# VH-VL binders against q96il0: the designs that were tried, part 431

Target 1, 167 residues: q96il0
Amino acid sequence: APERGAERRDTAPSGVSRFCPPRKSCHDWIGPPDKYSNLRPVHFYIPENESPLEQKLRKLRQETQEWNQQFWANQNLTFSKEKEEFIHSRLKTKGLGLRTESGQKATLNAEEMADFYKEFLSKNFQKHMYYNRDWYKRNFAITFFMGKVALERIWNKLKQKQKKRSN
Below, E stands for the ipSAE of ESMFold2; O stands for the ipSAE of OpenDDE; V2 stands for 0.75 times the mean of E and O plus 0.25 times the DockQ between their complexes.

## First folded at step 20 (VH-VL)

Design Y14 (framework fv_ebronucimab; at its last look DockQ between E and O 0.52; V2 from the best seeds 0.73)
Fold by ESMFold2, look of step 20:
Structure Y14 (fold): chain C 167 residues (1-167), chain A 120 residues (1-120), chain B 111 residues (1-111)
Amino acid sequence: as target 1 above (167 residues)
Amino acid sequence: EVQLVESGGGLVQPGRSLRLSCAASGFTFSSYGMNWVRQAPGKGLEWVSYISSSGGSTEYADSVQGRFTISRDNGKNSLYLQMNSLRAEDTALYFCAKDYEFGSWSFDYWGQGTMVTVSS
Amino acid sequence: QSELTQPRSVSGSPGQSVTISCTGTSSNIEAGYDVHWYQQHPGKAPKLLISDNSERPSGVPDRFSGSKSGNTASLTISGLQAEDEADYYCQSYDSSLDAHVFGTGTDVTVL
């Protein structure tokens, strides 16, 4: 991996994160919230002597973060879009306009909006079930690799102490 | 039942372009990284390219870097390989392949492949 | 080019064991990267047999086993059967190429 990823200095769309970690850093970085997912991206530190296990763990954590952000960005956009479509369709069925007499956007009452929330939840149940399954699988894998990295570092420290005593 | 079906192969002249597609079914496509692997006639396997589950990360073999572009559409359960500036050495059977488990760099399901022949 | 070396062919009688070696370099297997194994019958796609040195995916018979020591990985097929006649490839990651690499392939023949 490069020490710093390429970043365009041009104006970017609102839905794109502009965060770029410092070229030389010893610590993970947490960026600002992504507009669509509302999740904060993490840019992981790459140690100078990264082992194969450390490389796997870092890439798995980065890709899991990206996967998670994409899921929630899509869900947030779908929720907002379908909510507006639901409101517009129900207002048209009732013979009402899209704006009130004061010019404010017309809305539905709490009981009518509850119908939307119930429909949205039911419609997305299976998608969320598969997301939760894969989220647990990913977290199990991350924990597994974290454990292997920890053991690798303990072994390396024990080897260094053994050499130090023999000198 | 996991299925991967490649398409878009064919005969093309050197320097031309070709776009491969891979249709996926039987698993949550958006959860897994995907790969292209190729096999020249009578020869071994060569990894070509990787794309992460979200599409946020891509990697390429040196032999294709700058000429090939991997992409995916998670809404259509489809993987793509845009191949530009094709050369005779790109002649091969192209497989799409699914990452096995999270954090494993092995490939558990492969399609049957689509043949790309680059010849004058 | 593959970076992993395998014997060109290996043969055995039904019921016996064969072992296929996969020898790497300091930038792949010796560096500590895992080794994976694939079986490919003629005209067919490769099939994953062993992942992460020794793990068998669901549906792979327990007569297939894998191990790794130093810069060499091994696939062992015990209780050799006629359907095991195929090409076998190892795979790892190479840090100098920043790429996944496959072995040269081994043709297994059942006598």
Scores: ipSAE 0.756, ipTM 0.906, lowest interface PAE 0.9, mean pLDDT 86
Fold by OpenDDE, look of step 20:
Structure Y14 (fold): chain C 167 residues (1-167), chain A 120 residues (1-120), chain B 111 residues (1-111)
Amino acid sequence: as target 1 above (167 residues)
Amino acid sequence: EVQLVESGGGLVQPGRSLRLSCAASGFTFSSYGMNWVRQAPGKGLEWVSYISSSGGSTEYADSVQGRFTISRDNGKNSLYLQMNSLRAEDTALYFCAKDYEFGSWSFDYWGQGTMVTVSS
Amino acid sequence: QSELTQPRSVSGSPGQSVTISCTGTSSNIEAGYDVHWYQQHPGKAPKLLISDNSERPSGVPDRFSGSKSGNTASLTISGLQAEDEADYYCQSYDSSLDAHVFGTGTDVTVL
């Protein structure tokens, strides 16, 4: 029966930078910051003899990364959009054009922008609270699985040593 | 209370397409992976597809690979299953199922299912 | 086709203990993948009973317990009640299929 190479269906997250580490790498790779989220994606190494627990950990890390990428990409987009709308609305109220006489994009002063930031944070407070809650839960789970994997590795090493002593 | 409500099932002919929907409520939908599981009449459960919380990763059973597409809209708290090239063997009650917790590969909440019947 | 084998049926009297076995292969249970258990009453959606071999979700009675050894997982129902009459499914992950797999299901009858 031809060993159908288990095409590991781990499709790279569609949103993670197309950074492809060298095929021979035995380490996790960190890519450049994503243009939307500004988060650096990690390409996770998959060992040849990955245990079920290691696989669970890896998948959880990957999913968490994707979740973070999506959240921040959306947040940054929303922020940029609302910021621009705010600036435009304030400039209009002041009777100012969107461009200065020099052709540069008209900006608001720091005090006016402070109002925007305050409003934006207030408006998105609940969203950030949910994000933070989920972030902590995910990281707690990841840390927990990391601990389990570490224990498993220790146990496997001990078993191997015992087997070598018995032979 | 967590609720999952499937819809879109019906009678279709072989080779046709159908789109299932699952409306989620009572939890942060965007935080959890979602699954489709089906059950043929008088048969056991069969996992069909998985989608990550962000929708960035998807997985399929071999039986539906290349024919079915799982997707989600987190803004609408909705899960979808596009089923193309339907076969008689696809006749089943289709459940949407929520991942239990982060890192768990079990499903804690299930909908009541929507029936898909593929017959000539 | 299910990659996990369960007995077709198990029966017991009220108050007795019954055990349902779930036998896997080298690519799932024996490989070390966790086993989960579901209860399904007729015409109802499955309910998660046991997660990760032995963990009980909130609201699941303590009379349900799970264990795993070698290539076999077991669900034990102690103090069998009439309401426990249902189909029970084990579930795991299979590395050869790269998919979640369910057991063949067990019909539990309370006599």
Scores: ipSAE 0.852, ipTM 0.949, lowest interface PAE 0.6, mean pLDDT 92
ESMFold2 (binder alone), look of step 20: mean pLDDT 93; pTM 0.945

Design Y15 (framework fv_ebronucimab; at its last look DockQ between E and O 0.54; V2 from the best seeds 0.72)
Fold by OpenDDE, look of step 20:
Structure Y15 (fold): chain C 167 residues (1-167), chain A 120 residues (1-120), chain B 111 residues (1-111)
Amino acid sequence: as target 1 above (167 residues)
Amino acid sequence: EVQLVESGGGLVQPGRSLRLSCAASGFTFSSYGMNWVRQAPGKGLEWVSYISSSGGSTEYADSVQGRFTISRDNGKNSLYLQMNSLRAEDTALYFCAKDYEYGSWSFDYWGQGTMVTVSS
Amino acid sequence: QSELTQPRSVSGSPGQSVTISCTGTSSNIEAGYDVHWYQQHPGKAPKLLISDNSNRPSGVPDRFSGSKSGNTASLTISGLQAEDEADYYCQSYDSSLDAHVFGTGTDVTVL
């Protein structure tokens, strides 16, 4: 029976940059910044003899990356939208057009924009707090699993050395 | 309190489609992976599908691969299972289940389930 | 579907200890994947009892304990109570299927 190579159903996250590292690479690859999140996606290497613990770590890292990508993509979109609305509203209040006489997009001064940033941060404070909390929890878990994987690797190396000495 | 409430189950003929929903509350829905698990009448539990917290990754059991689609709306705290080409073997109580913690592949909270009956 | 193998039924008297075994294969438990345990009362949703071989979630009594050795995981219920009468399922991950897998289930009866 042909060994149906277990097509690892690790569907690349739909939102991660289509950056495909070379097939022969034994390392994690960092892609270019995503156009929406501005985060650089990491393509995680999958070893041939990946342990269950390594697999858990990898999947957790992948999920965390996807989570971050989605959060920042949405945040950036919201920010851009609200910024534009703010600018338009303020320009309208000033009786100014959306374009300067030179045809450039009209902008607000730094002081006016500071008000926007303050308001935006205040409005999104709770969202950022939840994000930070989850970010820390995820990274703590990742770090914990990294420690476990490191210990497992050490243990496996020790076992191999013992087996070589007994033969 | 964490609550998961499944809906959308019912009687359907073979070959038809059905969409299940799970409404989540009491936790940050967007932070956790979600699963569908089913239980045929008088039988054991069978894992059906997984979706990551962001919805970027999905996994399916071979028994439903190509027929079922898991999705989520984090803004509505909702999980979905689109079931196409339903078969008699798909008759089961369908549970939505929350991942326990980051890196744990266990499920800590389950809904009460919604019954799907596929019969001619 | 490669199910983890459990005894069909286990019985004990109140106050006794009972153990439910969950036997896997080279692609799941023996490969080193963690085992989780669930309790399901009739007509109810499953409840997580043990996560990651031996971890008890909050609210789970200490009379429930999990262990794993080789290709077999075990759930021990010490001081069996009438309320422990339920179906119990082990769960793990199978690398050959790339899927979560459940055990066949064990009916625990309190005599």
Scores: ipSAE 0.859, ipTM 0.951, lowest interface PAE 0.5, mean pLDDT 92
Fold by ESMFold2, look of step 20:
Structure Y15 (fold): chain C 167 residues (1-167), chain A 120 residues (1-120), chain B 111 residues (1-111)
Amino acid sequence: as target 1 above (167 residues)
Amino acid sequence: EVQLVESGGGLVQPGRSLRLSCAASGFTFSSYGMNWVRQAPGKGLEWVSYISSSGGSTEYADSVQGRFTISRDNGKNSLYLQMNSLRAEDTALYFCAKDYEYGSWSFDYWGQGTMVTVSS
Amino acid sequence: QSELTQPRSVSGSPGQSVTISCTGTSSNIEAGYDVHWYQQHPGKAPKLLISDNSNRPSGVPDRFSGSKSGNTASLTISGLQAEDEADYYCQSYDSSLDAHVFGTGTDVTVL
């Protein structure tokens, strides 16, 4: 969210700030970590003379960032939800309450939690396998288009040089 | 095998709403952008809308901008098109279509379509 | 109201070659956007034949080929077969509309 037009007081956690790129920018900008995914968003620069190939690269990079942000935001939420459900289920089986006598959330010890981590990793193995495959596919595609854009820029520079010479 | 199955079409009066669904299977739905493309009876293809793999980006043809809303539920492998303020010109067979390879901007798998008829 | 122009119909005898043109404007093909091709048999969904001007997806026969030059893309069907009788559409992107656009469609008849 841009902070420039906001009057509301910022109460964000330590180490995280609201970020708004400069109004006149010729570069991509990297913002602070997203609250849910813990990934830093990129605010992509769009040149006025963007070629079709540059547009494809920019949109692919942007869509890949969105995809990655959503994957980790969803995984973080799923992890938290299933962790709480596992703890609650095991506490109920042991005849214990959801809170300690001091009012703190009851938890399981590290040995007891090892079963949760094992189960979570096992249940999510295929999802992470597909994520890794698609992450590599996306990065291959991005690299391929970066190469094509670089070649296009070289070729355009050579055409511009030849035009100047002929004029 | 990749399958896309549209549903929710029907006969409605002008000004009414319909919600189309597209059930996807046979591929990692959350990895690909999705589109709606329509074809009026006896006519050609018209792109309607796009949604990115995460749902974070959407695009609409001018003819439907402000009336139609594309959405997706990656947990249910489902794509949706909410169509409000329907007009006779919206009468068409509506296909859902999967983006091909990353950066291609072409559509490799299509459903069989669901018919929407807007008539008084 | 598509921005890509195709001939209404083309025809050929079995074994012959036919070529379908797709002509754009300064905001799509001439601007440098890629062209894709689809085949649609009656009552069926479109099938992607050619992506990115000339790339043939897996499972598409090599008798289908595509090219793009300037403001015109072409789909060529070599060794025409009866099963190739269908409608064919080109597709590109239009920067003035910020939208994908399809061609007017071409009915291919095998004589």
Scores: ipSAE 0.697, ipTM 0.890, lowest interface PAE 1.2, mean pLDDT 86
ESMFold2 (binder alone), look of step 20: mean pLDDT 93; pTM 0.946

Design Y16 (framework fv_ebronucimab; at its last look DockQ between E and O 0.49; V2 from the best seeds 0.73)
Fold by ESMFold2, look of step 20:
Structure Y16 (fold): chain C 167 residues (1-167), chain A 120 residues (1-120), chain B 111 residues (1-111)
Amino acid sequence: as target 1 above (167 residues)
Amino acid sequence: EVQLVESGGGLVQPGRSLRLSCAASGFTFSSYGMNWVRQAPGKGLEWVSYISSSGGSTEYADSVQGRFTISRDNGKNSLYLQMNSLRAEDTALYFCAKDYEFGSWSFDYWGQGTMVTVSS
Amino acid sequence: QSELTQPRSVSGSPGQSVTISCTGTSSNIEAGYDVHWYQQHPGKAPKLLISDNSNRPSGVPDRFSGSKSGNTASLTISGLQAEDEADYYCQSYDSSMDAHVFGTGTDVTVL
């Protein structure tokens, strides 16, 4: 099924992800999509002798993932709630019920639903602008720390080679 | 125009509880990690606790581990510190403090603090 | 032992340069954790002066500078002014405690 599924499990259990990386893994892992955000969590590897820079990078990546999942979980919930409210309001204006004669859930046509999408984007413009700003800031910071960690690892390997040859 | 306003301090007997609040404004509260830092009268600064921007990660100083609980409500732009089993050595001015930039473990905005006094 | 060590006080005349040291241990500054600096006037909240060893946040005068080498960080105040009279704290992270740690504080006096 497409990522744009038409319904939500409003009465679903409040379960948490049960994905666990292998016990002795030396790699990051990507888990299944989160129930509420639809984003895939990453489970980060912790090196056995993690440096301060490596620790900062790992924590920044972990907290950025949490931040991103919380934002989209909240936005998906708000989108679904406001979509249903919009449909209900438009059906009432047309003098129609929430269900058809056959008992199927009543819907609006594509032109009517376009009004909802435009209104939702306009209402949430500032929130998404701030999200995008902070998303870029976080990703630039992550990239910067990734570069610093890479240089640190190269420098440490060169120092080890120099010490071995001086013996 | 970043503002952090702490409240909930007061005089309390040992063994009792208090709940501190910090009201935030002037920045996107849900994007930043938050801290509690305390300062005993005439003494230096002591970091107490941290909570990540989403609330998914928390850290505590050993001196308060198991007694204090940090939390946040991003819908209300509010940070909290539940302080249980209070001791005389917890007497201090308690500041809430905002993480500076992403990847920096420094604190750029602080409230004026709320005083907690633990005595018989 | 979890605190970072600073001199109790430092003094200088207006226009002079003063330097405050911040000495750590093998689990914080020596391990490679960054150092940050704060200024605190009496009855006021701390203000961030220097982040990540040497970065000066917007609005902090350029006469404040920071550096780190080995197990010691330094804050230098050049062109000392009367308003610089305050307490100064360094801060870092300690891996043995899994905690942020502050220095013992330095009282800067302008003569």
Scores: ipSAE 0.749, ipTM 0.906, lowest interface PAE 0.9, mean pLDDT 87
Fold by OpenDDE, look of step 20:
Structure Y16 (fold): chain C 167 residues (1-167), chain A 120 residues (1-120), chain B 111 residues (1-111)
Amino acid sequence: as target 1 above (167 residues)
Amino acid sequence: EVQLVESGGGLVQPGRSLRLSCAASGFTFSSYGMNWVRQAPGKGLEWVSYISSSGGSTEYADSVQGRFTISRDNGKNSLYLQMNSLRAEDTALYFCAKDYEFGSWSFDYWGQGTMVTVSS
Amino acid sequence: QSELTQPRSVSGSPGQSVTISCTGTSSNIEAGYDVHWYQQHPGKAPKLLISDNSNRPSGVPDRFSGSKSGNTASLTISGLQAEDEADYYCQSYDSSMDAHVFGTGTDVTVL
């Protein structure tokens, strides 16, 4: 029975840029910044003889990337929305229209915007703390697996050298 | 305390659809991958589906591929399994299970399960 | 269908040590994928006992230990207690199926 090549069901993360690296590439590719998160997605290379540990590392990196993309996309959206609401509210309070006489979007001064930033950061402080905690945990895990993969590769190289000496 | 509570199980006829839900609490739901695992009456455990923490990646067992859809709402701390074209062999207790650690492919917390019975 | 083979049942007396084997194939355990172990009491959800071959999660007694060699993983229960009577499942990943796979399960009885 022809070994149906396990169609690697690695579904491309739905949130990652549709940037497709060249099929013959043997390295990771960095895509353009995502329009929502402003993060550059990485397309991870999958070697033909990927070890289980390498696969685990790759999947962890991919998941972490997706997690980051989603977080920042949502954060940026929330920020933009709240910023606009703040501006509108302040302009209204000042009796100013949303547009200047020249037809440009009315803006607040730097001091007023500083208040918004302070409030926004305060409001989202806990969210950012959880994000940072999770970010560090994920990166620690990734680094740990990178170390394991490096050791595995060294060990495999040593085994190969021993086998060559025995023949 | 981590809690996972499955719901939505019931008796259905073959070919029908059912949607399972899992309500998560006691941990940062959006940080972890989630799984569905099922157990037919008097049988062993069978992995059904996985969804990444962001929901961007999903995986399915061959037995349910094309029929089941896993999804999540991180804002509601909820996991879902849409089951279409149900078959008698889909009769099982369905567990939602949390990934243990980042990069771990084990499941540390399980719900009590919701029973799905597919019979004519 | 479970891709990992376990003995149907294992029995021991209180205080004894019992070992449950989990045998895989070239596409899972032998390929180098980690093995995890679960305990399931009747009518209860599975509980993680061992992760990543030998890692014991917090709250799991030290009498539970895991090992892996070649295509076989083993769960050892030392100092068997009455509460250890349960079903035990190994779990790994299968590259040919691109899926998580469970063992056939082992019923442990305390005599």
Scores: ipSAE 0.869, ipTM 0.954, lowest interface PAE 0.5, mean pLDDT 92
ESMFold2 (binder alone), look of step 20: mean pLDDT 92; pTM 0.941

Design Y17 (framework fv_ebronucimab; at its last look DockQ between E and O 0.52; V2 from the best seeds 0.72)
Fold by OpenDDE, look of step 20:
Structure Y17 (fold): chain C 167 residues (1-167), chain A 120 residues (1-120), chain B 111 residues (1-111)
Amino acid sequence: as target 1 above (167 residues)
Amino acid sequence: EVQLVESGGGLVQPGRSLRLSCAASGFTFSSYGMNWVRQAPGKGLEWVSYISSSGGSTEYADSVQGRFTISRDNGKNSLYLQMNSLRAEDTALYFCAKDYEFGEWSFDYWGQGTMVTVSS
Amino acid sequence: QSELTQPRSVSGSPGQSVTISCTGTSSNIEAGYDVHWYQQHPGKAPKLLISDNSNRPSGVPDRFSGSKSGNTASLTISGLQAEDEADYYCQSYDSSLDAHVFGTGTDVTVL
């Protein structure tokens, strides 16, 4: 029977930085900040003898990372778009061009930008509330699984010690 | 109340394509992984595909690998299954199923299913 | 496809206790993957009964209990009621397939 090599279909999340850690690494690696989310992706190490519980934890962490990456990427894009629209609208209202005489992008003053930030935060308040709720739930779950994994590892170590004493 | 409503099923010939949809309501759709599970007439349940909450990760059963594509639109609270190169053995009631909790690999809510019949 | 093995049918009288077994392999239940249980009435969607071997979701009666030992999981229905007549499926994860796997299903009949 050909040993169908278990191609661990753990396809790296398509949205995570193409940073490939060294193949011989036994550690999680942190990549550079993503250009859209500005979050640093983590490449999770997969142990050779990964337990089911460890696998669940890893997958949960990976999913949570993907979720965060997507949220912030979208949020940053929305923010940038709305900011630009706001600036353009205000400049137009002032009868000002999009570019200064020196060819630089015309900017609004700090007070005007404060209004934008306030409006943006107000508009996205519910979205941020849902994000925060989900973020806490996910991290709580991750922490819970981390605890379980730690206990499992302790138990396995104790079992191994007992077997060594019995032989 | 959590609701999942499948649609898009029907009668198709072998080799044809079909796209299933699942409309989700009553929960934060974007927070949970989603699955497709099918049941052939008079048979048991068969897991078909999984998609993560963000859609960044997907998994498929070997029986559908390379033929089916799972996707989601979180803005529309919708799950999709693009089925290509359909075979007679793909004849089944297709359920969309929600992951129970973060990190748990059980399904707490199911739709009523949409019937796909592949026949010449 | 590697299916978890269940008895085809189990029967009991009202008020009795019945147990459904779910036998796996070294790549699923015996490897330590959790087992979940579903109830499916004819023409209805499956309903989650037990998650993570023994966890009972809200709304599931306490007469349903799950356990796991070695390569076998068990669903016990205590105080069998007429409404418990249904198909029951176990579910786990198989590392060799990298997929969720269901049991063959058990038809529970109330006599």
Scores: ipSAE 0.857, ipTM 0.948, lowest interface PAE 0.6, mean pLDDT 92
Fold by ESMFold2, look of step 20:
Structure Y17 (fold): chain C 167 residues (1-167), chain A 120 residues (1-120), chain B 111 residues (1-111)
Amino acid sequence: as target 1 above (167 residues)
Amino acid sequence: EVQLVESGGGLVQPGRSLRLSCAASGFTFSSYGMNWVRQAPGKGLEWVSYISSSGGSTEYADSVQGRFTISRDNGKNSLYLQMNSLRAEDTALYFCAKDYEFGEWSFDYWGQGTMVTVSS
Amino acid sequence: QSELTQPRSVSGSPGQSVTISCTGTSSNIEAGYDVHWYQQHPGKAPKLLISDNSNRPSGVPDRFSGSKSGNTASLTISGLQAEDEADYYCQSYDSSLDAHVFGTGTDVTVL
């Protein structure tokens, strides 16, 4: 049934779009966990006199966060779907229903679930290896730029102190 | 071995649309930001657009803002440029280009380019 | 329209050195943004020669070197060879345009 357009439906993913940092803030903010990735997004502060190095670092941190959130959101969805399919398949093979006598979702014991976890890890080994490689590369780059920004700030303070002494 | 292959160029009339594609291989496509850069015949290089590795951030040159849309499909290792309201000034060879390293704003691998000609 | 300024052409004999300048403005190179260099042979895609002012990517001959001072970056080709005959572009970022900008390009001729 078509609507006249006065509905309360959100089309955006829940959780992420609802966090709004204070407008007068000089700090980065950490939001609540994203529903899909289960990671906490950082909302980055842009200082009024941001240097080229500070800009590079901020954009790298933001892009790394987005990359990381996308990877884990996709993996969490895949894991959840394959886990439920594995459980349903094994319960069906055992002649059991999807619900217990109390109405709760039926599940498998830890030993039975070990086969799923082992299969999932094996199937995703290469993808996680590439992710870990790029995660380390990104974190090295972030640390490198953090060091450069720190040195830049020290140098600027020394130049400002030298000018005040001469005047 | 990194390869980028553009396609979708052609001759179109002003005001029409084209969609460019870039097929990527030889690297983890979803880890890198991607760019479109164009070169008018006999002229220099002009940056057109950027998209972050996840697709969460996009940037456009002022000359194309509001008319062009960059997108990517990390599942297909593909980069796209939707070009609407084309003008004669958009006539150029269009390259897709990969960001070099994380946090570096240079482009280490380029495709061969696909030619877009906008004329009556 | 906002382009980094390069000489239109530079020439040298085989074995000699040539230097290409790239001059910016207060919103790009002078503001502290890094400069990158590309080589483009006729009918070919550009190739990254120098990143971050002076870093030479793997596979680039060591006769190519870069530097930056103040508002000017330089690419030097030492021991000029026939295959170095190409167009060369510098690139940086411009904070007023919020965009990447390329230089006007330099045609290097080997005599």
Scores: ipSAE 0.730, ipTM 0.900, lowest interface PAE 0.9, mean pLDDT 86
ESMFold2 (binder alone), look of step 20: mean pLDDT 93; pTM 0.945

